# Ledger of designs, part 21: VH-VL binders against q8eqq3

Target 1, 246 residues: q8eqq3
Amino acid sequence: MKIHIMIAEDERLAREELMYLLQQENDIILCPSAENGDQLLNLYQEYNPNVIFLDIHMPGINGIEVAKKIRNEFEDKDIIIIFTTAYESYGVQAFEIQATDYLLKPFSEERFKIAMNRIRKTLSTKKVRKPKVDKLVVNLDEKMMVIDPNQIGFAAREGRTVKIHFISNEVIETKMNLKELEEKLSGFPFYRPHRSYLVNMDCIKEITPWFNGAYNLVIKDLAESTIPVSRTAAKGLFDALQGVHH
Below, E stands for the ipSAE of ESMFold2; O stands for the ipSAE of OpenDDE; V2 stands for 0.75 times the mean of E and O plus 0.25 times the DockQ between their complexes.

## First folded at step 15 (VH-VL; framework fv_lerdelimumab)

Design U3 (at its last look DockQ between E and O 0.01; V2 from the best seeds 0.00; counts 0 for: pae E 12.8 > 2, placed apart)
Fold by OpenDDE, look of step 15:
Structure U3 (fold): chain C 246 residues (1-246), chain A 120 residues (1-120), chain B 109 residues (1-109)
Amino acid sequence: as target 1 above (246 residues)
Amino acid sequence: EVQLVESGGGVVQPGRSLRLSCAASGFTFSSYGMHWVRQAPGKGLEWVAVISYDGSDKYYADSVKGRFTISRDNSKNTLYLQMDSLRAEDTAVYYCAKDRYKSWYGMDVWGQGTLVTVSS
Amino acid sequence: SSELTQDPAVSVALGQTVRITCQGDSLRNYYASWYQQKPGQAPVLVIYGENKRPSGIPDRFSGSSSGNTASLTITGAQAEDEADYYCNSRDSSGYHLWVFGGGTKLTVL
């Protein structure tokens, strides 16, 4: 699988240099590049890159601020951010937003290669952790519950906990976050229609349009629960339901 | 609705010049890069040139470099292609095409094209 | 300039699935766009990016990529799908240059 990489860089020469370096890699595909923070915010939603090379110093909103926005919007998405800058002083800020690496300008080929290796390692580690689970084991206080994923309608984040809702309208509370739950359910048709929800696609009864390009899902549970679908998640949901692979 | 309408095509002799125009409507013209693409009779598509949204950057195919000039007037929502030193092999339908973004994301909407015939 | 290669012609039976493939060095690192052209008409974008469809394009059209290749797949071919199909990408020799494949004539039987 190719690594989808997006560049955000206002300086053309720096952008082209980075593109040149990336073109030497055989396992990457280049998304359209952004020249400022606002453009990046628009493009990354459309192309859903795995990795963003992000210049800290861009006109308008700076790279750090953009990164924070991206992290806040996609809390459960594992986008890899590599900061690029001419200044060494931004290392602490990079750490605060969980950047994978930091590249100084002008780009060193050696340093770039190190960054690429880190990217690959990070992506590979995420793949390995997806256990094929036939049953979901959830810790409930002093006992463990064995759950058939097919019996789950959806899971929802409520405060600091996640509630798993069964099609029978039974609800259990888990200490797992939605991301962890999604990973454990990787072999089942679950989708993230919203940052606070994980839905079993086999349990979707209806999709109804909502405001501003958003939708609502009606679940085939006894309560006919309604789950929001964000505008950004809508297209992916339709593709997933139709068996389209990206 | 995005619409592109090419004009200026015709029959010309080798060595002569011709200027094509493309009138754009239905979108913010000044926010998008524009392309010229041509197609010789019975042949495939050939990319000719691209210009950035503000006209600051221009790039050409090797086959037309030094002879063709791409330009735009954003106040008139019009794209141009000045073709100098025309050759028989320049005979083609010329399409203008809108880029998906400011300069380099690729073509999404095309005009119907205008025919240029270079013959003695 | 880099080159994109396509089979000049392919055929598919009505309702069946066909894949048109484009090959070139640029496709190692860049997305392919696919254009449909019917006789006497301008090209129409049908696929861009990683399997993205413009508005109005049927869902039977899909895109994929592997190695130095890109593919357009029509699942359940219709009579109206008979056309020439061109792949397009950035040129590997220049970030700001573009290149088309030679085109594939699709016949629906």
Scores: ipSAE 0.803, ipTM 0.878, lowest interface PAE 0.4, mean pLDDT 90
Fold by ESMFold2, look of step 15:
Structure U3 (fold): chain C 246 residues (1-246), chain A 120 residues (1-120), chain B 109 residues (1-109)
Amino acid sequence: as target 1 above (246 residues)
Amino acid sequence: EVQLVESGGGVVQPGRSLRLSCAASGFTFSSYGMHWVRQAPGKGLEWVAVISYDGSDKYYADSVKGRFTISRDNSKNTLYLQMDSLRAEDTAVYYCAKDRYKSWYGMDVWGQGTLVTVSS
Amino acid sequence: SSELTQDPAVSVALGQTVRITCQGDSLRNYYASWYQQKPGQAPVLVIYGENKRPSGIPDRFSGSSSGNTASLTITGAQAEDEADYYCNSRDSSGYHLWVFGGGTKLTVL
C-alpha cells in the first residue's frame, strides 16, 4: 500500500519544500528526483513510479511535453501525473493529458492534501474506466473541427458519409461511420434509433407513432427533421428515455 | 550583494510610451521570476506584471493588459517594462522585484523604484 | 473575489503585541506574503509561505492563517516597526494574477 512517488523539479528549494510535504505522509516512498525532463524520462523507465509530481518549466523538454511522451509514446495511461507550476494557464493542457491534479506554487498544505487524497482515491480503484470525452474532434480534409457534443442534434448516414446536424441548423460531413461516431461520443446520451441514424436523446422534442410499431422523432430547434425509430429499437429508446427522466 | 536598479522613468504626455529597465546583479538572474509593482503617490502597492525565469510566461494586471509588455534579457541580466498608451492613472513609482524561486514564493529583493509621471 | 482586505490603521503600545489581518477568498488555498514599507523606502519581505521569515527579519514577526484570513503578528513591538504593512497573494478570479491588500498603517505609541 506504499505509493512510489517521483519528483521532477530543478530548483533545490522548491524540490525540498515538496519533499518535506510528501515526507509528512506515512504511505509514500520517494523515488530519486529528476532535475530536468530527460532525466525524468530515464528515471521513470527505471523505477516505475505510481505518481510523478512534474514541474512544467524545467530545462530541456518541458513538463507538458514529457507528460505527452509518457502518455503517447510509452502509452502509460495508468501513471498519475500531478503538475506543479506558478501559472494557471496550463490547466487546459493538464486536462488534455488526463493529469490527476495540479499544484500552484507556492504550495498550499490544503491544496497538497487535496491532491494526495485524489491520488489515493485513484490508486484504490479496482478497474480502469474509459475517460469521458468533453469535446469531439473530427477531420475535415484540410482541418480538424472541435465539436461540443451537446450541440449535436443527430447524425445521419448519406451513402458512404455521415452528416452531423447541429441544433443550430449547421451541418458538417464526416468520413466516420455512425459506429465510430457513437464510440467517440461515449458518455453522452446518444442512441441508434435506426441503422442510418444516431440521435442525441437530450434533444428529442416529440415522439410520434408510426406504422407497424415504429415511431418518428422530432428534434428540438430542427424544424421538419423527423428521425425514424425502427420497431426493434423502440423499446430500447423508451427504456433509455425513462432512465434519463424522473 | 543582491541588487536591483530601475531606470527609464520620467515625465511623459498621455498616450505616449516609456520603457523601464531593471539591472540585476549578485544572483543568477535566469533562475528567478521577476515582477513589476507600482505605487501611486500616497497610495498602496499595486502588482503590475510577472515574467517567468525563462521568459516563457507573462501575466499582467487588468489595469495594464494590452498596454504594457514585460520582458527580460537573461544574457544582460535585465528586466524590462514597455509601457504604451500611458494614462494619468499610470503615474507611480515603479519597482522591480525578484521572486524567491523560479516561479513565485514572495518578492524577496526590491529595487528603489523609478518615478513615472504622466501629465499633459 | 479578487480583493484582499486589510484594516487601514492599527496602533500598538511599545512592547505590546499587535495582529494585522488580511482577508480574501484566495487565502483559503494560497499562501500569503507580508511586506513592510517605511516612508520613502521600497517594501521589504517580512513573511512568506504563510509563516516563514527571511534571513534578517526579527523573530518578533510571525505569520499564520485560518480559513480566508492571514495574519501578521508582531510580538513586543518596537519603534522601528512603525510602517505600512501589505499582504499579497494570488487572485482567485480566474486569471493568474497577484494582488496586494490595501495596506495597514501601524503606529507604535
Scores: ipSAE 0.007, ipTM 0.433, lowest interface PAE 12.8, mean pLDDT 81
ESMFold2 (binder alone), look of step 15: mean pLDDT 90; pTM 0.926

Design U5 (at its last look DockQ between E and O 0.01; V2 from the best seeds 0.00; counts 0 for: pae E 11.1 > 2, placed apart)
Fold by ESMFold2, look of step 15:
Formats: C-alpha cells, structure tokens, sequence
Structure U5 (fold): chain C 246 residues (1-246), chain A 121 residues (1-121), chain B 109 residues (1-109)
C-alpha cells in the first residue's frame, strides 16, 4: 500500500529537509505541502492524506490548534499526526490530541525512521485513503518543488536545459529531461507535440496548420508562445483533443 | 475558515474620498493576489482593480483609473482601496476577492461579504 | 456594458439540464470562470479554468468552451441552484484588465 503524506511547515529549509527524508522511503506518496495552518486545512480536505507532519509553530493558527480542529471539528479520528517542533515540551499535548509521534528539529534520521515505523504499524489496521486531487512533485536544479500541474502551460528544451513555463508567465529550469517530466505528469492531460516540447492540452487556445502536415499551437495566457506540432505527432494530438482518452 | 471582511463603507459626498479595508484571515495573505469588485444596487458585477501578491503590480478598470488606488499591507493581512474624487456612479457594494495568480485560470475563489459605499449629496 | 455577453434570464424544470452561455472575443485567448450569486450574498466560484470545479461544488455543475463561447451546464437542476450566474475573464481591450458578463438569472421551475 502507499502512504499519502502531507507536510505543514512554514520554513523552507526545514520543509525541504523533511521532504528529502520522505523521498527516501519506497512506500510514500507525497502530497503538496502547506506553509501555514490555513493552507494545510484546505489541502487536507482536498487530498485526504493518511499522515500529516505538522509544524507546531506555524504562522497564524498554531499547529496544536490545527490538530484539534481536525480531530474535533472534522472528527477525523484516523488521521495520523506527527508534530514537528524545536521544543521537547509538547509531548503531553501530542498525547491529548492522539498524535502518533513528534520529531524534534533539526530532524534526525534515526527519529524519522522510528516515526515512520509507528506510522506503518498504525496503518496496518486502517483503510488507506486516496487523494481527491493529485499534485506533482517536480525536481528542479537544486531542490524539489511541489506544484499544481494545472499551473503549467508547457515545458520546452531550450539549449541544455528544460524550462517549465507556467500560465502565470513564470519560468523555471529543471535538470529533468522532457521524458522524465512527462512521466511525472502522468495522469494529467499533457502531450508531446514535438521532441523539444511538452504541452498542457487543457491550455491549448488554437491549432493552426503549418507546412507539410505540421501545426502550431498557442496556449491561453501565453499567447506569445508558439509551439510546434510535428507531422508524426499531429494525429495523436487531435485524437487526444477529441476525447479518445481523457 | 478562509475569511475576508470589508470595512470603511458609508455615505459620502461627491468629490470626497473614502478608504476601504479588507481584513484577511485563515490563509497566507502574502501568497495571493487580490481583486476589488463592485456591484451597484440592482446591477451586475463590475471589476475594479487587482494587485499582485507582493503589491508590485496594480491594474485598474478605466472607470476608476486615476481616482482609485489599490494597496496592501502584508504584515497586517489587509487590502486597501483608496477612493478619491468620488462620483454618484461609484455607489455600490464593494467586495474584495482572493486569487492565486494574475492568470485567468484560477478565478476568484474567496469573496468578502461586501461593504456599501453611497455617494450622495 | 461588458465585452462578455450573457442572456439575461433562463429557466429550467426541476431535475432537468440547463446551459448558461457567455460570449466574447476574449474567450478565444483567456480562461473563463463562473460565479453563482444568491440574493443578498457574495458571489461563489463554481467553475474555473473553463471546466474545473472547485472542491465542494456539486458535480452537477460543469463547464465547457468552444471558440468565443463558454458554457456553464447544470445537470439535474435543484431548487437551490436558482441564482444569478456571472462569467468572468480577461478583457481583450487592455493588458491585465478583467471583465464580468452581464449576468444570467436562473429560475428553477
């Protein structure tokens, strides 16, 4: 079974450290991370994780109060909560909320493995949840980022690097090649119209003919970007757009 | 739990100024763009202004450009609309609304309850 | 008025399917979103990105687009769906400007 885990942590370095530890485990699906308690409550309801790693000292609503809300207001007695904290004094409060464990910052691999063992033991007696909406974990040059695939308009190989173009007009570089990126975007409506491009089919505004059976694409909100469709990819694109597989 | 609360509405004479506030709670305010949208009594929705998450970009409807100023204070989780040179046609309920990016993809996913501005002599 | 055109009113029998349309040249280039507004209340987002439904919106609400037209479809209309419906998108007359349609009053018979 795969364990759906969500992190709520406002400090980027701590969040990335925990994500790194989680990525080393073979039985984990990492949900999008939250940077505050409000964001966590929204993502929790969207993704329905089995496990939350929850920073006690997030901006706004305290992690303890978030956990109380989940247990009492949403009446979720089965969610596994692992608190993260810089202070050892929260053990009693963790018990009162029925937290499975807590991890002291900076994170120890030994303590992390112990927490994971407790998670696995607890889940052996519970129904595993499926996420309502899946988000993408994308490897970038120096870090791992969690993004909403719907934010991506297209990706392109530009010289030595692959650039991901968001519908916001933001651009990031990744060490992933387009094949790896396409594989990670599995389950989302992405298509490879050309060896150097990967396009979000939900974002296509228009398709115009080009010479010798090729086409050009224009993406909504990215109207200045023209994406080629090779002759050999054209049929597959039109089949996909016509609802052959969605 | 995500909440936007407008305030600062009231009755004001033409040519005067008024400042609206929108207090945000339950989300990371500094990660989101914000809109002001108004609705005259018995009329449809009219977009007024938008501000980026960090306040660096601001855009206005032609009907208010040069008279209204959108701003935000991320340390106070508050959005503002400074309305100068008010006219009778500015009479409306004013809503603030949250958006993730400037893109048309995401829409305005959270709205306040609105504050009434009446411009009358 | 606006660049987005909606019929001012439509009706649907309880349990039947209704389509509310929004037309404008900007919809060729920009996504539409749809908002439900009940009397005395703030608008509620029901469709974004042409056809995506926010969490908590019933699956009887769906969106589609073709050319310069966006549509909101309610399958199996309920009494509580009676409301004003607005489409929203970018305004083609300027960069980063926004526009609402004039609104459609849905009556559930």
Amino acid sequence: as target 1 above (246 residues)
Amino acid sequence: EVQLVESGGGVVQPGRSLRLSCAASGFTFSSYGMHWVRQAPGKGLEWVAVISYDGSDKYYADSVKGRFTISRDNSKNTLYLQMDSLRAEDTAVYYCAKVRYKSSWYGMDVWGQGTLVTVSS
Amino acid sequence: SSELTQDPAVSVALGQTVRITCQGDSLRNYYASWYQQKPGQAPVLVIYGENKRPSGIPDRFSGSSSGNTASLTITGAQAEDEADYYCNSRDSSGYHLWVFGGGTKLTVL
Scores: ipSAE 0.000, ipTM 0.486, lowest interface PAE 11.1, mean pLDDT 82
Fold by OpenDDE, look of step 15:
Structure U5 (fold): chain C 246 residues (1-246), chain A 121 residues (1-121), chain B 109 residues (1-109)
Amino acid sequence: as target 1 above (246 residues)
Amino acid sequence: EVQLVESGGGVVQPGRSLRLSCAASGFTFSSYGMHWVRQAPGKGLEWVAVISYDGSDKYYADSVKGRFTISRDNSKNTLYLQMDSLRAEDTAVYYCAKVRYKSSWYGMDVWGQGTLVTVSS
Amino acid sequence: SSELTQDPAVSVALGQTVRITCQGDSLRNYYASWYQQKPGQAPVLVIYGENKRPSGIPDRFSGSSSGNTASLTITGAQAEDEADYYCNSRDSSGYHLWVFGGGTKLTVL
């Protein structure tokens, strides 16, 4: 199946450049292009693209705002959004709206190809039937608890024990260390943003900048828990969220 | 009702010039790109030219490039095709057509009835 | 300029299904539009955006694409469907150039 791609770009030259690059790909088909946010909002409903290349700086409503509207209207539609921008500073904002990637102008062919690979990977993983959810068995004192890993928001080391925090705000304590827990959760989207934390990436709501190149994660749990991301773990986190495996 | 009406066709000798007009009604003319398409007698459709909604962009088929000029007057809701250095091969019914979307070239959703241009000695 | 190719003529029995195919490099990355033309009349858009119908076009008309091809399918052909059908797409050699197929004459038997 072909990947249906829509471009929203007010600059003709940038739009044509992107069209040229996309035309070199064999597995894509180009939807009609939009020149502003309003046009995009009209066209994407009609053509239902898989991917939108979205310029952040368009006349009228900006690309970030448009992206938010699209996400709000189609919570169930997994449209892949790739931001295009002349400014490097919008990287964090792209993640806030769960953008797959961002491309700087003028477009690099190499960077474009990386983005395309991410798109393809994302689309392929969505088709993969989620393997039968393997349950996590955790020893709690004299009892064994069977846990759905998808219900875990994050785990935190507190002293000599690890606490597992569920999306429901339920907390359990285990004698397992974070490394052991991470191993048992192999196959699930968990990441170590900090030496004392293990986070379910599917439960990340927002990423906010912090001091000295560090970040904070906001979790989609009832408490909207905040988890620190170390400077050393930040790059890897972004790559993992974008499906880049090193 | 959206309508396009072509005019200006006729019989001309080779080397002469002719100007076609297309009058638009029933829609915001200034918001849409427009096409010219022609059809020789007993032949298929041939794309001729396209112009953007504001007239800033113009593109032509190789067969007419350098000889034909597409233009528009949005204040008059009229599309034009200036045809210079006419050849026998330019003999055809000429259609004007509206693009479906304001900023997109995809699909010609409304056509005129066409005007016949005959180039003969 | 890129080229779109069509079979010059096809036949279909009344009430049966027929597929008209268009082939060209541009169809790898761009949608085809399909136009119906009856004798002495202007072309009418019947399919755009792969499988979209303008208002007033019967649902027996549908579009599809595969590889470097696009197809128009008429499911349950009617006598009034006898006409010439043209595919159209962007030209692969230019972003704002367009090209028509050679046309297919459909006869309803």
Scores: ipSAE 0.796, ipTM 0.877, lowest interface PAE 0.5, mean pLDDT 89
ESMFold2 (binder alone), look of step 15: mean pLDDT 90; pTM 0.937

## First folded at step 16 (VH-VL; framework fv_lerdelimumab)

Design V1 (at its last look DockQ between E and O 0.23; V2 from the best seeds 0.00; counts 0 for: pae E 3.8 > 2, placed apart)
Fold by OpenDDE, look of step 16:
Structure V1 (fold): chain C 246 residues (1-246), chain A 121 residues (1-121), chain B 109 residues (1-109)
Amino acid sequence: as target 1 above (246 residues)
Amino acid sequence: EVQLVESGGGVVQPGRSLRLSCAASGFTFSSYAMHWVRQAPGKGLEWVAVISHDGSDKYYADSVKGRFTISRDNSKNTLYLQMDSLRAEDTAVYYCAKDRYKSSWYGMDVWGQGTLVTVSS
Amino acid sequence: SSELTQDPAVSVALGQTVRITCQGDSLRNYYASWYQQKPGQAPVLVIYGENKRPSGIPDRFSGSSSGNTASLTITGAQAEDEADYYCNSRDNSGYELWVFGGGTKLTVL
């Protein structure tokens, strides 16, 4: 798994230097860079990096304050913060906010490498949750298939097995039950409209009323598959589609 | 509606100069980096240059470096490409493209229809 | 400058899945963007940030990455998907440089 790194740095030369160093690493992906604290906060929410290289001295809210906000607002995200600065005096502050490391400008390649090692060590001990980028691994008879959850229209229990139906109308069989599959897809917009179905809500084209308070879903697959919605699941489905969380 | 419209293309002789313009509308022009991309007839896309949202940073492909100059006027919502010392290999449709970010990240989400530049003796 | 390589042409049957792959050193550190270009038209961004779709792009388009490769997948190819597809990324050889792949012509059969 690649390490997603975001840089917050208002100085172009410093940013270039840091990017150059990072580009020498094989296990990182660079996220968009921020030039101030407000931009960082916005980008952080959108891209959810594993690591932030954060300049203490940026226009507006300083890096320390931004780090505190990130820690307070996003405590559930084991974000690694590396402070960058031209001044040695901020070491204590960095410690107080549990920064992983502290890099002085201009950047030393050796110190950078040390920081990277610390990052890797920290991440190796922590389960990195990337629900949105996780792939589904399905064991087939002779091979393992890696599936993008976004390509799944729905899954259905058919007989003794669960079949995963793709938007392309391709179907594969899995040994997992629907509950297990739902758990593995927890980071994606899947819903159980029926005891025998798991549907990708992003693939719902239409909802049509059925008998006795039940509904049918029409899926945006090539076959325009119809999925039943039980009476008990109907309200929850509507809430989920509208972004209402209970 | 977000729109980019290129202009200034035409036929020129080698060694001459040409200035392209790109008029932007439908978005906050000063908030995004802008690119020039060209495509020779029957060939693929070639990145030419990028300019940051405020014009403070400019970068060029090696093939045009020293000959082309990218610039912008945010008050006029216009992107420019000054092309000097034109060569036959510069013959292409030139596209202006809006970056998704203010400092050149994650591609170009809006493109103009392009303007044709032909360099021939 | 860094190079991105693509197969010049691929084909897919209507309704089937096709994957177009891009390879290059820059893809080690950057996600690829993918552009669709139909004859006589400007390119259209279809995927960015590995697997992000701009507004208006159908769900059948998806992106992935591995090592120094990026892939565009069309799940359930439609006739209108016949086009040239270009990968694009930042260039590791410099700061804020960009590079395109050679393009892949997709034929829908």
Scores: ipSAE 0.781, ipTM 0.874, lowest interface PAE 0.4, mean pLDDT 90
Fold by ESMFold2, look of step 16:
Structure V1 (fold): chain C 246 residues (1-246), chain A 121 residues (1-121), chain B 109 residues (1-109)
Amino acid sequence: as target 1 above (246 residues)
Amino acid sequence: EVQLVESGGGVVQPGRSLRLSCAASGFTFSSYAMHWVRQAPGKGLEWVAVISHDGSDKYYADSVKGRFTISRDNSKNTLYLQMDSLRAEDTAVYYCAKDRYKSSWYGMDVWGQGTLVTVSS
Amino acid sequence: SSELTQDPAVSVALGQTVRITCQGDSLRNYYASWYQQKPGQAPVLVIYGENKRPSGIPDRFSGSSSGNTASLTITGAQAEDEADYYCNSRDNSGYELWVFGGGTKLTVL
């Protein structure tokens, strides 16, 4: 849910200005800053940011060249790049390498907010980059349990609690509601086929019709699980399974 | 072997000065930011100061600002803390620590053993 | 100035999972790091950058954050994990300032 942002800027005052603007946002976390292209590439690999604010004018390899390296040599088409510069003349090159936005120094709050809005819009259409740790932690009464989301078949609300059903047939109970669980699983292919269920789409084995335009799901290796799909959720489910936006 | 060794601690009266040293070895000292962190007896860790890899930027906790000065000599691989106008509440074990980065960020990855400073009458 | 708040003590049964939390306004925008300290010893970095383990730190240690809270999780706690644990992050009150939490004493039962 949080946007991981890295700044690549060699001038301290410009770097501090961006940090000040960014720390006013509630939905971002700042990675360590880079002061040159080599540092940026190392930190980029270590922290896997969603967004880089990238100064065009850094010592050594300039920011345009670094962006081309990320896009072409590392083949990362998902990273959001916001170029920063004192000169408007770089806009055509930024467009050619598919930068999300271009910020002129010194930074204005208004232009910065526009860039942040574009970042948020772009992330809503791209898969959000996940942290290095690809696990879910859930609270149980006596322990916290670390879970591999790929092992979850589905989760179901039963009364006031939610039960997580693993493809191994193991079941655990959590105090998290389905909405909170869905949010924590946002980087994984989970879908709400019904207000009381959350399913792992990679684990769906069969889809069978039910009355009134509804469906039932069967999960791989959980042959006795039958998960309802409401009529209003059916189109979205089929679109998601076929890669079409719901 | 990456190593940090503090020295210069001792017993002093309030209002006096001490200078702590931290000798670094086994890594390129001039490539990393350095910290001082202290721990009063029976208490938790308190960050004191940081200095950038080249010494151009220095930052201090409010509790020591104006009284303590962090410095480094990259030719001697040595970090310093000049402590002036010492108070009883400055009594602590003082650790030097290496940052993972040239500027301070997340991770003091190498620590010295600490040197005890006692400020009492 | 930003402060990082930790519970002063937490207990865990041997082999079970424990979560040590750290709360502060600066954690909205900055990663936490975590340090383990045993009596008479210098602190040891166990987690940095929210969820990264330095070389030599067992994989039972993990980190996470949400909102203004950072967490250190130890799965399958062992007797040797009994120690004080400190979170650390940037302080929102100024540029390049740092703050430690008050520390959490972990007891392994």
Scores: ipSAE 0.363, ipTM 0.735, lowest interface PAE 3.8, mean pLDDT 84
ESMFold2 (binder alone), look of step 16: mean pLDDT 91; pTM 0.940

